VHH binders against q989t9. Designs and how they scored, part 3

Target 1, 279 residues: q989t9
Amino acid sequence: TTRILGVVQLDQRRLTDDLAVLAKSNFSSEYSDFACGRWEFCMLRNQSGKQEEQRVVVHETPALATPLGQSLPYLNELLDNHFDRDSIRYARIIRISENACIIPHRDYLELEGKFIRVHLVLDTNEKCSNTEENNIFHMGRGEIWFLDASLPHSAGCFSPTPRLHLVVDIEGTRSLEEVAINVEQPSARNATVDTRKEWTDETLESVLGFSEIISEANYREIVAILAKLHFFHKVHCVDMYGWLKEICRRRGEPALIEKANSLERFYLIDRAAGEVMTY

## First folded at step 1 (VHH)

Design g5 (framework vhh_8ghr_2)
Fold by ESMFold2-Fast, scan of step 1:
Parts: C-alpha cells; sequence; structure tokens
Structure g5 (fold): chain B 279 residues (1-279), chain A 123 residues (1-123)
C-alpha cells in the first residue's frame, strides 16, 4: 500500500546547484504517450549507464550511473546514502510542469515482473498532488514514499513552479523496510481533508457534451482535459475512461469508439513490451 | 429511482458453476463508480468479492475468488454478471450487487444494494 517510508534533510545549496544543471538538461521524449502537458524525465541510473537508454525493462543487475547522474553530485550522493546501490534498477528525475499531469494508469503491465517504486521529493508546492484510485494526497519536500504503482494512479502540478521528484525503481523482491536507509521517521500528520468538489449529474452531462465536437483533430486535447478532472472533483482516477467511452458512443464514430477502448486497454489492462499508444 | 435487480442464485454441487446477473436501472453506468458483488455468509462478515469499474472493462477481485470468479458488464444493457466457477462449500453466501453513491473503493461507500440472491454449495 502507498505510504511514506521516511524523511531526509535536504541541503538546499547543494540541491539548488544540481537543479540548475537539470534545468539546462535535455529531458526524455520517451513515454510521452503518458503525458498530458509537460510530464518528462531524465535517467540518472539505468541498466547500461548509457544516456540513450530511456525505457524501463526487467533486468537483474545493479543500475549504472549515466553521464547525467555522474554530473549531479548531490543527487548521486542522495542515491548512495539512502538506497542500497545493489538493489537499484533505475533512478530518474521526473518533472511535472504547469497544468500538466501523467494520464491515470497502472505501471508494470508490459513487464515480466514489477519494481518497488520509491519517490524522494526534491521540489514541490501546495498545488502538486498525487492520486491513487479515489484518493488524493500531497507528498512533501524531503519525504520518501513507496508508490503502489500497480494500482491506478496519477500525479499533477497546477502551479507555475514545476514539481521535481527523484524516482527510484528497486528490485521487486525486497521488503519495504529494507529499501530506504539513513532516514528519519515521518512526523505525525493530521488526516488530509479532501477539498475536491462533489461530482454531480450536471457536471457529468457537461463533460459528456464533448460528444458534439470530438474528432480526430481534438482527441488528444479532450483526453488531457478529462485526465485532469479527478484532481478537482471527488471521482476515481479511472472514471475518465468511462466518460471518454460514453462521449465517443454518443458521437457514433466507430474509429473514435475503438480508440477509446484502446486507451483503456493500454493504460489500465495490458500492453506489450515496447508498445506505444498513439491517437 | 436507482434499482439493482439480481438473479441466478441457487443450489450447486462443489466444483460446479453459477452465473449471477445484476440489472441496473435509474442511472447511466458511466455516471456511477461501477458495480460490486458483496457476499455475506453465516458467521462471516461482508466481503467485496469482485468489482467492475465504470469503464466496463477494468476489474478487481478478492484473493479468495481470484482465478475462479469473473465479473463482466454489458454496458448497452446496463447489466453486470458474476461468473462463478470451481465453487467451494465456503462460497455459500447471500450475494448482493451494489454500487457506490460516492467514489469509495471499499464496501463502506456502497449505498445502493440489490435484494440479494442465495448461493448454496453443498453435496
Amino acid sequence: as target 1 above (279 residues)
Amino acid sequence: EVQLVESGGGLVQPGGSLRLSCAASGFTFYSKYGIGWVRRAPGKGEELVARIYSTGSYTSYADSVKGRFTISADISKNTAYLQMNSLRVEDTAVYYCATWGSPYKYYRGLDYWGQGTLVTVSS
């Protein structure tokens, strides 16, 4: 189950230096089919240590630092200090820019296995949220979280300043109590109050009104609108796929209906290794 | 307004199969949070055994029934089905179909329930 594993104290000066390097770095176009707006990443460690290796695959060896990873001394030190080097399979920076999110999805569907996926929060603000099923929550700066990425989930940033997480994929057979080391216990928290708006039949009919204008030319834009609604309304993150299918059914175009079914399959049910969604 | 009508229960021998149906009316399938099958057996609490989400294809199952039960939906008929295979004596229970009035993943949020259908697995 998704949960906080610990807290680290971040050295603001050293972090700022590394973040300045990242701001000038090229972020990957890989997995752009999961992006609604500017969601992007850089590989710090991967199977080969080559910067060109940008896809996640199952492998059994300790991850190797990329040239970018080697050029970020503080982030590399955070990896070495707080995670067992031999158990790391991937480490990357994920950046979510203004009004962007990752489409609601399940991870590992194309893999013969799964990882323990951990987030170390480097830079964030109160308009950044993670979602999982029907829940919404905030990960705070310096917190280390286990993300149960096999469940439907999303993440978004709705502020002018981007969200930056160090995301570490660890060998899937490890126990959660082993994965984060040299961490402080998280402070006690009050329960998060879900301030999202109630979902009404009137809101639903407004959304389904896209059926009057949806076409090949605006499909990706409409999907991106639907993907963001669960950050602002009390709905399950996968409900957008139901709305999309109903929008396409009302429009009555077989190609659009087939596309909606393909999106649900790809993001939630199954996908092949190397498969990319286009629409 | 919102109605859930169940059918398909009965007596079956161990190893047998049954298919339960749940006809929903008074709401659009996509406007609710899917349909769940909850069972209640004498001496046991309530257990959400299967759920189909509002998408009509994404499903989840309790560990006790995974691999044996399959939930599906015919969205055009607004009907959900529970195919139960390799039935065991411990599957004996009253089976309810239910849906959520709010987007809860657990049974606590199930606000609209059918009347229940009895499934008895015995020799």
Scores: ipSAE 0.164, ipTM 0.609, lowest interface PAE 5.5, mean pLDDT 87

Design g6 (framework vhh_8ghr_2)
Fold by ESMFold2-Fast, scan of step 1:
Structure g6 (fold): chain B 279 residues (1-279), chain A 121 residues (1-121)
Amino acid sequence: as target 1 above (279 residues)
Amino acid sequence: EVQLVESGGGLVQPGGSLRLSCAASGFTFSRSYSIGWVRRAPGKGEELVARISSWGGSTSYADSVKGRFTISADISKNTAYLQMNSLRVEDTAVYYCAKYYTPGYKSFDYWGQGTLVTVSS
């Protein structure tokens, strides 16, 4: 299950230097169909070591550093010190900018297998959150988390300062207990208090009121609004798909209804290798 | 930890009524999850009796129960219900509550223990 695996003490001076390089780097447009606002990534290690390889596939060889990865000495040191090089399949920086999130989704649906996906938190703030099903939680700087990405989940940043995570995909047959090395035990922590607002019938009717205005021209914007609501209200992260379907049903346009069903299928149920969602 | 707990079964005469309840714990029933009722009668395969998915009334029923059974959900209580009216001997079965992962999808997750409904004269 999703959990903290350990803690690393980050060298702020060395990290700041690498983060400055990343701030000026080209981030990938791959998986932009999952982005609501600026959620983006860049490859530090992949199957070929070529910067042009941006899609994730199941492969059996140790990941190779990209030119960008080679130019980030502290991040490369973190990878080598805290993960078994031979078991790494991908390493990426994921950046979430102000008011952005990744649409609630399940990972690995297009892959023949899956990875053990871990996050090392490089830069964050109190307005950055992860969600998983009905739960919302914060990953703290220097923490290494296993994320059960096969479950519905999202992540967002609602701060002017971006969130940056080092995301490492590790061979799926490894034991979780062995994945992070040379780490400190996490401190005992109190359960996170969920301070999101209760969901009310009035809020639901306000949301369903988009049925009066939804069209091809504003569809993507409305989907992005719906995707963000679970960060602020005590609802399941995938409730947005039910709301979207009801909005489209009330609007009564077959094309919009078909699109809503296609989004639910793509993000939560089934997608083919290389398939891209457009809307 | 995910649990679905059925209740409300029992012995009833033909033409009678029962209301089954399905209480969920370890997850919140939401408008994005489907809750279904499936039954298995002695010597027969399983039959999806009723499903509630999407907000506001996306429900479906097997032809054998359409017009007699009504599925509903109380989101605030995290509980789904099956109101069974005009019961027939042929409705005798163990009734299971099942969660679907997404609205309208047919794969069952997190089956409950089942509740026996016996319709007998």
Scores: ipSAE 0.000, ipTM 0.193, lowest interface PAE 13.7, mean pLDDT 84

Design g7 (framework vhh_8ghr_2)
Fold by ESMFold2-Fast, scan of step 1:
Structure g7 (fold): chain B 279 residues (1-279), chain A 122 residues (1-122)
Amino acid sequence: as target 1 above (279 residues)
Amino acid sequence: EVQLVESGGGLVQPGGSLRLSCAASGFTVYSNYAIGWVRRAPGKGEELVARISYKSGSTSYADSVKGRFTISADISKNTAYLQMNSLRVEDTAVYYCARWYGSSGYRPFDYWGQGTLVTVSS
């Protein structure tokens, strides 16, 4: 189940130094098919240690630092102090910029196995959220979270200040109780109150009104609008795919209907290794 | 790839019963998707009559059918059912099985079956 595993105290000065290096770095164009706006990453550790290796595959060897990874002493110290080096398969920085999110999706569909995916929150603000099925929650700075990425989920940043997470993929056979080391216990949390607006018939009608204007030329933009609605309304994160299919059905263009079905399949049901969605 | 195939419709007298089946393929009925039954009477708009989210166990019914219709699912057969009892002439409609995305309000459908006709008359 997605949950907080522990808390670390971040050294703000040393973190700021590493973040300055990252700000001058090239972020990857891989997985841009999952991005609604500027969701991007850079690889700190991977199977080969080569910066050009940017796709995730299941492998059984300890991850090797990339040239970028080698240039980040504080982030390396965090990785080595709080995770078993031999169990790390990937380590990435994921940056979500103003008004961006990752499209609601399930991970590992193209893989022969799964990882234990862990987030260490480096920089965030109150307008950043994670979603999972019907739920919305905030990951706080210095928190280490297990993310059950096999479930439908999304993450977004609706602030001018970007959200930065250190995301670590750990060998899938590890126990969750052993994944994070040298961490403080989190303070007891009150249950998160979902303050999103109730979904109404008027809202649904407005959304389905995209059927009047949807075309090849604005498809990506409309999908991005639909993907963001669940951060602000009490709906399941995957409801956007039902809305998109109904919008396209009403428009009555076979190519648009086929595209909507392809998006649902790719993000939620099945994808092949190396497959990329374009639309 | 996703298919929903309805069966079990037909002619029935008022007060009678029918059981509609919706066979799913390309996804499992035990999932974050819900299954809904939507009907359209001749010359009228569509009405959601019943919905089941098998994973959560949640069911809902239109006021017009509460106490008379029961929705259920059989995981092993990957099939959803609508048991219709105490049928009335006004229940005459084409009944569609539809896959319902998540838990949002009325009519966010992502796939529809072909429909099955239910006629209630003497």
Scores: ipSAE 0.000, ipTM 0.178, lowest interface PAE 14.1, mean pLDDT 85

Design g8 (framework vhh_8ghr_2)
Fold by ESMFold2-Fast, scan of step 1:
Structure g8 (fold): chain B 279 residues (1-279), chain A 121 residues (1-121)
Amino acid sequence: as target 1 above (279 residues)
Amino acid sequence: EVQLVESGGGLVQPGGSLRLSCAASGFTFSHYYAIGWVRRAPGKGEELVARIYGSGRSTSYADSVKGRFTISADISKNTAYLQMNSLRVEDTAVYYCAAYPWGKSYSLDYWGQGTLVTVSS
C-alpha cells in the first residue's frame, strides 16, 4: 500500500542548481495522453541511456544515465545514496504545473511485469495533492514514498508554482523494506483531515448537464474538467469515468459513447504495449 | 437485486489461518469497481482491510494486515476471497464484504451480513 518509506535532508543550494538545469530542459511529449494540462516528464535514467528512449518497458539491467541525467550531479548523488544502483530500472523527473493533473489511471497495464515505483519529493507547495481511490494526501519535500501505482491514482498541482518529483522505478521483485537506504524515519503524523466538499445530487446533475454540449470538438476539455473534480469533492478518483459515460449516453451519439468506454478501458482496465489514447 | 453473502468465519487459535468467501448475486463482479473486506472489532470503528479492483486485477491492503492477508477473486464463480494467515488476537472482528459500482462516490452501498472471526486460545 502507498506509504512513506523515509525522509532525506535535501541540500537546497545543490538542489537549486540542478532544478535550474531542469527548468531550461525539454520535457517529453511521451504519455501526453495521460496529461490534463501541463503534466510532463523527462528521463534521467533508462534502459539504453539514450535521451530519445522515453517509454517504460520491462527490462532486467541497471538503468543508464541519459545526457540530461549526466548533467544533474546532485540528483545522481541522491539516487546513488538512497537506492541500489543495480536495482534501478528508470529514473524520471515528473513536473506538474499550473492547474494540471494526470488523469486518474492504473499503471503497468501494458507491461509484462511491474516495478516498485517510488517518489522522492524535490519541490512542492500546499496546493499539490496526490489521490488514491477515495483518499487525498500531500507528499512533503524530502519525503520518499512508495506509490502503489497498480491502484487508481492521480496527482495535481493547483498553483502557478510547479511540483517536481524524482520518480524511481525499481526491480519489482525487491522487498519494499529494502528499497530506500540511508533514510531517516518519518515523523509521526496526525490523521489527514479531508477538507474537500461533500458531493451532492445537485453537483452531479450540474456535471451531467455537459450532455447538452459535449462533442468531439470539446471532448478532451470536458474530460480534463471531470478529471480534476475529485481534488475538490469527496468522490473516488475514477468516478469521472462513470460521469463521462452517463454524459455521453444522454447525448446519444454512438461515437462519443464508444470513446467514453475506450477511455475507461485504456486508463483502468487494459491497454497494449505502445498503445496511445487519442481524443 | 444485489446481494453479497459472506462465509468462512469461525474460531481459530493465534497463528492459524482462515479463508473468507464473498459470493455476489444480482450483478457480475466485472460490473463493480471494487469489492472490499471491512471489519468491525468489539469497541472499535470500521477498518477497510483489503480491496480488489477491476475483476481481480489490482489489490490494496491496510498496513495492519499487509503481508498476512491476501485478497483474490474468481471471476467465473463471481466470488472474492480473503486468505488470512498468521492470525492475531487483534484480528478478532465481524468481517463484511462490501462493494460499490463504477461512477459512484465511495459509500460501500452494498454490504453483506457479516461473518464473525474469533482468534483466541
Scores: ipSAE 0.000, ipTM 0.166, lowest interface PAE 15.1, mean pLDDT 85

Design g9 (framework vhh_8ghr_2)
Fold by ESMFold2-Fast, scan of step 1:
Structure g9 (fold): chain B 279 residues (1-279), chain A 119 residues (1-119)
Amino acid sequence: as target 1 above (279 residues)
Amino acid sequence: EVQLVESGGGLVQPGGSLRLSCAASGFTFKYSSYIGWVRRAPGKGEELVARISPSYGYTSYADSVKGRFTISADISKNTAYLQMNSLRVEDTAVYYCVRTGWYKGYDYWGQGTLVTVSS
């Protein structure tokens, strides 16, 4: 069900002005446990309108603009023109910097409900990709996409120029046909051409060779390497968790094996409200 | 909702064979490093008899069953199997399909299926 909902023509001058403000803004440290490199966000709208509210929870009221959101007139106008104001629960900018990605994961596991999550692409390039299960695809500038965030997914930027998406959480009871308004029909889509390298036994053995060096001191770095491989090889985005567990099994350290199981549980199976992964 | 459902247990004569099946739902074998079979007999502790990494095909067996039992998995059917050959009276036990984790031992257990080896 992940798909393009529509296309918006972006005013580049006004967008550039808002992006300059964002470049000088403080991005949130919340959800840094999901980051492999510089994946970060800032809140434009949330439940309270207070900049200090940085975590996503289920709530039933129209989102309120934060001070940052109020200082971004074009982005605020995009929100009001293309989404039903009363149905918005959160709006944030997600920035992915050079060679960073979000770890493959499922969303909403800590929530008592879920949202309809949509992305409006503000700035991107040919080396930015989204993944979902076995699939890799590109979201283009000005496109509005529904992302089925309950499925395993990731996103990355492998370019010196950052990727910036306006991510909007909409009340979960809406139909997808109603969430994007005043949009153009998407142009005929090309089928995704997967140009990633085939996964080979040699590549697998190279990856599993981390078993010789993995320790508490380099664990996060190795996880980040594993998380990025599916952008370049034809594998499922969650295969990294199997590789990590096998690496740790071969290493034979119970604490490392426990950590690998904890990561899989946290990102893919379940997590409690407010729970943070540390490793 | 995670569920493991075993089938294929029963009564068999010494030297006979049985094939146990474990149908998994609520998760995919891709999210699990190991699916295994644990047995429990009266007066004995738990014994992990076999496990498989479905993604890699790596298998391991307890010494007591090595050469007699074969574990396999069908990722497309999300089902694991235990082929038990040359069965002995001492193989009599309730056999549980488990998703194995190192920290907690076994994350999820099936209901168990009884295997009785007797003349």
Scores: ipSAE 0.000, ipTM 0.147, lowest interface PAE 15.1, mean pLDDT 85

Design k1 (framework vhh_3k1k_2)
Fold by ESMFold2-Fast, scan of step 1:
Structure k1 (fold): chain B 279 residues (1-279), chain A 119 residues (1-119)
Amino acid sequence: as target 1 above (279 residues)
Amino acid sequence: QVQLVESGGALVQPGGSLRLSCAASGFTFSRYAMRWYRQAPGKEREWVAGISSTGGYTSYEDSVKGRFTISRDDARNTVYLQMNSLKPEDTAVYYCAKYWGSTYGYDYWGQGTQVTVSS
């Protein structure tokens, strides 16, 4: 179950210095098949310590700092102060830029195991949201969250200012109560009121109207539109796959129908190690 | 389409040995971790042993450590459980499972193979 684990006090001056380094850094094109717009990452720690290692695999050794990771002293201090170094398997920055999101998906489908995936929020704003199943929520600056990445989920930023999270993959056998150290207890807060619009038959028929124009030439763009709707309407994040399949069924072109089924399988059901989805 | 077929179960006397096999089909075997589970009469199914996709990591339930060894042969799409120094308490139906990476479930447990340790 996704949940806040604690809060850390961020040194704004030192964080600003590291964020300036990141702003000039190259972000990875790996996992771009999961991106709707500019969702991207860079590796700070991985199995080999080599910057070119960009894919996640299950491994049993403490993660090693990449050259980029070595250039970020405050982020290294955050990692060392708040997590057991020997239990870290990956550490990366995930950046979500204006009007971008990660497509709704489940993680670990291609892996022979899983991690405890933790987010430390470095920079965010009120237009940034995470989703999980039918729920939408905001992760605040300085908060550390366990993300139950085996459940369907997404994240998006609908602001000109990017969202930056430090994402740490910790060995999967650790106790969740023990993964975050030297943290303050989160304050009790009222549940956020879900202000998303109600989903109606009229809205559904409007969405299904893409069947009149969908083709190979606009498929990627239409998928991205569908992927973003659950941030603004009270629907399950994976409902987009049902809409896409119905759109393609109505269009009646076998290749488009097959692609819709392939997307659902890849993101939610099963994918092989190293497999990449193309649109 | 995923199929797991366990074999090798038998009646054996205490102190004896057995090797269980699990033949896998319908998926890319070399990319998945595999596990053995067992279920004794009147008890819940329990994990016994696991092996990573590369074979580089193995794990065992405490009561079988030092006595059981899990291994895999990717060329034959088969996972094995070598059981030595068998005890009456090891009597159970043994199942292999494709590990899905979730705490919530596994893709498929086969039909199982019965191991009985008794004089």
Scores: ipSAE 0.000, ipTM 0.126, lowest interface PAE 18.0, mean pLDDT 85

Design k10 (framework vhh_3k1k_2)
Fold by ESMFold2-Fast, scan of step 1:
Structure k10 (fold): chain B 279 residues (1-279), chain A 119 residues (1-119)
Amino acid sequence: as target 1 above (279 residues)
Amino acid sequence: QVQLVESGGALVQPGGSLRLSCAASGFTFSHYSMRWYRQAPGKEREWVAGIGYSGKSTSYEDSVKGRFTISRDDARNTVYLQMNSLKPEDTAVYYCAKLYRYGEGYHYWGQGTQVTVSS
């Protein structure tokens, strides 16, 4: 289940130097079909060590540093100090900018296997959240978390300052107890207080009112609005797919109904290797 | 307390017309979509027609398309179902329902109004 694995003390000066390099770097457009706003990543280690390889695939060899990865000495030290180098399959920076999120989804559906996916939080703020099913929580700077990415989940940033996580994919056969090394035990902390608003009939009807205006021309924008609502209201992260289907059913356009069903299938149920969702 | 009171049901000949009304109270009517459902003896409740909160979005079960028209009057907190070219198979108790939460379905609160179309 999704949990904190440990805590590391981050050297602010050395981290700031690496973050300055990242700020000048090109972030990937791969997986842009999962992005609502500016959710983007860059690859620090991958199967080949080549910067142009941006796809995640199942492979059984230790990951190799990309040219960008080689230029980030402190992030390399964090990777080598806190994870078994031979078990790393990918390491990437994921940046979520103002008012962006990743669409609620399940990972690994297109793969013949899965990874142990771990987040090391580099930079964050109180308006950054992760969601999983009905739950919302905050990951703090220096925390290392296991994310059960096979469950429906999302992440968002609702501040002018972006969120930056170092995301590490580790071979799926490793034990969770062995994944993070040289870490401090997490301090006992109070459970995250869910301050989201209760979901009301008024809110639902307002959302379903998109049925009056939804078309091919604004479909992606409406989907992005729906994807963000669960960060502010106490609903399941995948409820947006039900709302979208009802919006399209009320609109009564067969093509829009078919598109809504295709989005739900692609993000939650099944997708083929190399398949890309188009709006 | 949410209340929905259906009225207008009657006995009519095939080919006749009826206008059903649903008077709503206990909530901000203009903020909610409304639906009509019907249930014949021994059958499951069937969705018939729906109208969005703006009144511009309407939807219908295939068997009633072109014959029934749903509308609303927000000043009177009332939703209507105009039923034309009635058929014996339209015989049922008609219920008005307010949208609750997607996934939890629509709710109805009255005894409904009986429509009988006799041959």
Scores: ipSAE 0.000, ipTM 0.113, lowest interface PAE 18.0, mean pLDDT 85

Design k11 (framework vhh_3k1k_2)
Fold by ESMFold2-Fast, scan of step 1:
Structure k11 (fold): chain B 279 residues (1-279), chain A 123 residues (1-123)
Amino acid sequence: as target 1 above (279 residues)
Amino acid sequence: QVQLVESGGALVQPGGSLRLSCAASGFTFSQYWMRWYRQAPGKEREWVAGISTRGSSTSYEDSVKGRFTISRDDARNTVYLQMNSLKPEDTAVYYCARSYTGLYKPGSTFDYWGQGTQVTVSS
């Protein structure tokens, strides 16, 4: 289950130096179909060590540093100190910028297997959240989390300051207790209080009112609005797909209805290797 | 034609167990969220449990958590509700619903409801 595996103390000066290199780097356009706003990533380690390898596939060899990865000494030290080098399959930086999120989705649907996916939080703030099903939570700086990415989930940043996570994909046969090494135990804490607003009939009708204006020209923008609502209201992260389908049903255009069904299938049910969603 | 048919309801003593089934036809079952609701005499219909596509996620109302288990068999187009440690307050007509949305609570848009199956927990 999704949980904190440990805590590391980050050297802010050395981290700042690596983050300055990343700020000058090009982030990948792969998986932009999952982005609502600027959610983006760059590969630090992958199967080939080539910067142009940007998609995740199942492979059985230790990950190799990309040219970008080779230019980040502190992030490499974090990877080598806290994870078994031979078990790493991918390492990447995921950046979520102002008012962006990743669309609610399930991972590994296109793969013939899965990874143990862990997040090391490099930079964050109080307006950054992760969601999983009907739950919302915050990952703190220096925390290493196992994310059960086969469950519906999302992540967002609702501040001018970006969120940066080092995301590491580890060989799927490893046990969770062996994944993070040289880490401190997390402090005991109570379950976080969910302060999101209750979902009301009035809110639902306002959302379904998009049926009056939805078209091919504003579809992606409306989807992005719907994707963000679960960060602010007590709803399941995938409820946006039901709202979208009802919006399109009310609008009555078969092409829009078909698109809504395609999005639900692609993000939650099934997708082929290399398949890309187009809006 | 979309159709949902519930079965398995019976009279059972407190502490007993029942397994409810809901057979679906007329749509691509594996692509929909499935839910169980119940309605006791004189009360509004309340959500009991939900299951996502392929069974990757399940959710339960607090009063049944730990006692009820929802599951699905996509090859047979069937959703199940295993009910253990039944209490008199579980007495209700149980309904299966195909969900238009991933919302697990009342207020979701539903396309179809079955006719229900009566569960009575009494000595």
Scores: ipSAE 0.000, ipTM 0.220, lowest interface PAE 13.0, mean pLDDT 85

Design k2 (framework vhh_3k1k_2)
Fold by ESMFold2-Fast, scan of step 1:
Structure k2 (fold): chain B 279 residues (1-279), chain A 119 residues (1-119)
Amino acid sequence: as target 1 above (279 residues)
Amino acid sequence: QVQLVESGGALVQPGGSLRLSCAASGFPVSSYSMRWYRQAPGKEREWVAGISYRGDSTSYEDSVKGRFTISRDDARNTVYLQMNSLKPEDTAVYYCAVKYGRWYTYDYWGQGTQVTVSS
């Protein structure tokens, strides 16, 4: 299950220096088929240490720093201080820009195994949220979280200020209790109150009204709108796929119906290694 | 990868009972609406029973209400269909399916389990 593992104190000056380097860096176009708006990443460590290696695959060797990774001394210190270097398989910065999210999905479907995926929050704000199934929550700056990426989930930023997480993929056989090192105990949290709006028949009818205008030319934009609704309404993050299929069924164009079925399969059910979803 | 494996089908006499099981892997049943369908020879697959992804509601086709009960064991990642007072008309291959979303059904099925009610 997704949960906080610990808290680290971030050195603001040293972090600011590394973030300035990242702001001038090129972010990857890999996995852009998962992006609704500007969700993007850059590799700090990967299997080969080459900046050109951008896809995640199962491998059994300690990750090597990329040229970008080598230029970020404080982030390297965070990685080495809080994680066992031999167990790291990938380390990335993931940036979510204003009004963007990652489409609700399950990870590892294309892999012959899985990782323990951990987030260290570098920069965030109150308009940034993670979702998992029916739940919504906030990850705070300096927190280290295990993200159960095999469950349907999403993340979004609805603020002009981007969200930046250091995301670490650790070999899948590790115990969660030994993954994060030299961390402080998280503060006890009160039960979170879900303040999202109730889902109504009127909201559903508004959503299904896209059936009057959906086409190949606006399909990706409509998918992105649907993907964002669960951040603001008390619905399961995968409900967007049901809405999309009903929109396309009402529109009655076989190509659009088939695309909706393909999206659900790709993001939630099954995908091949190297497979890419196209719109 | 989503995998659903049905079991428990058998030959029974009218008025008998069976419990079907659906073992799911690749996703947690507690997060999805789960359904049972059946298909008699030469007929289309029809919906039989459903349990919501919130787990707080169940629904049934009219001909099985009061006789069939759908349930789930989230710890075992398994969905059940308890079938009582079986009739010859219940003879079919029974399929477990995951339903995505609240408004439009996409169903992923296992290979099914045969129930035969002899008369």
Scores: ipSAE 0.000, ipTM 0.210, lowest interface PAE 13.6, mean pLDDT 86

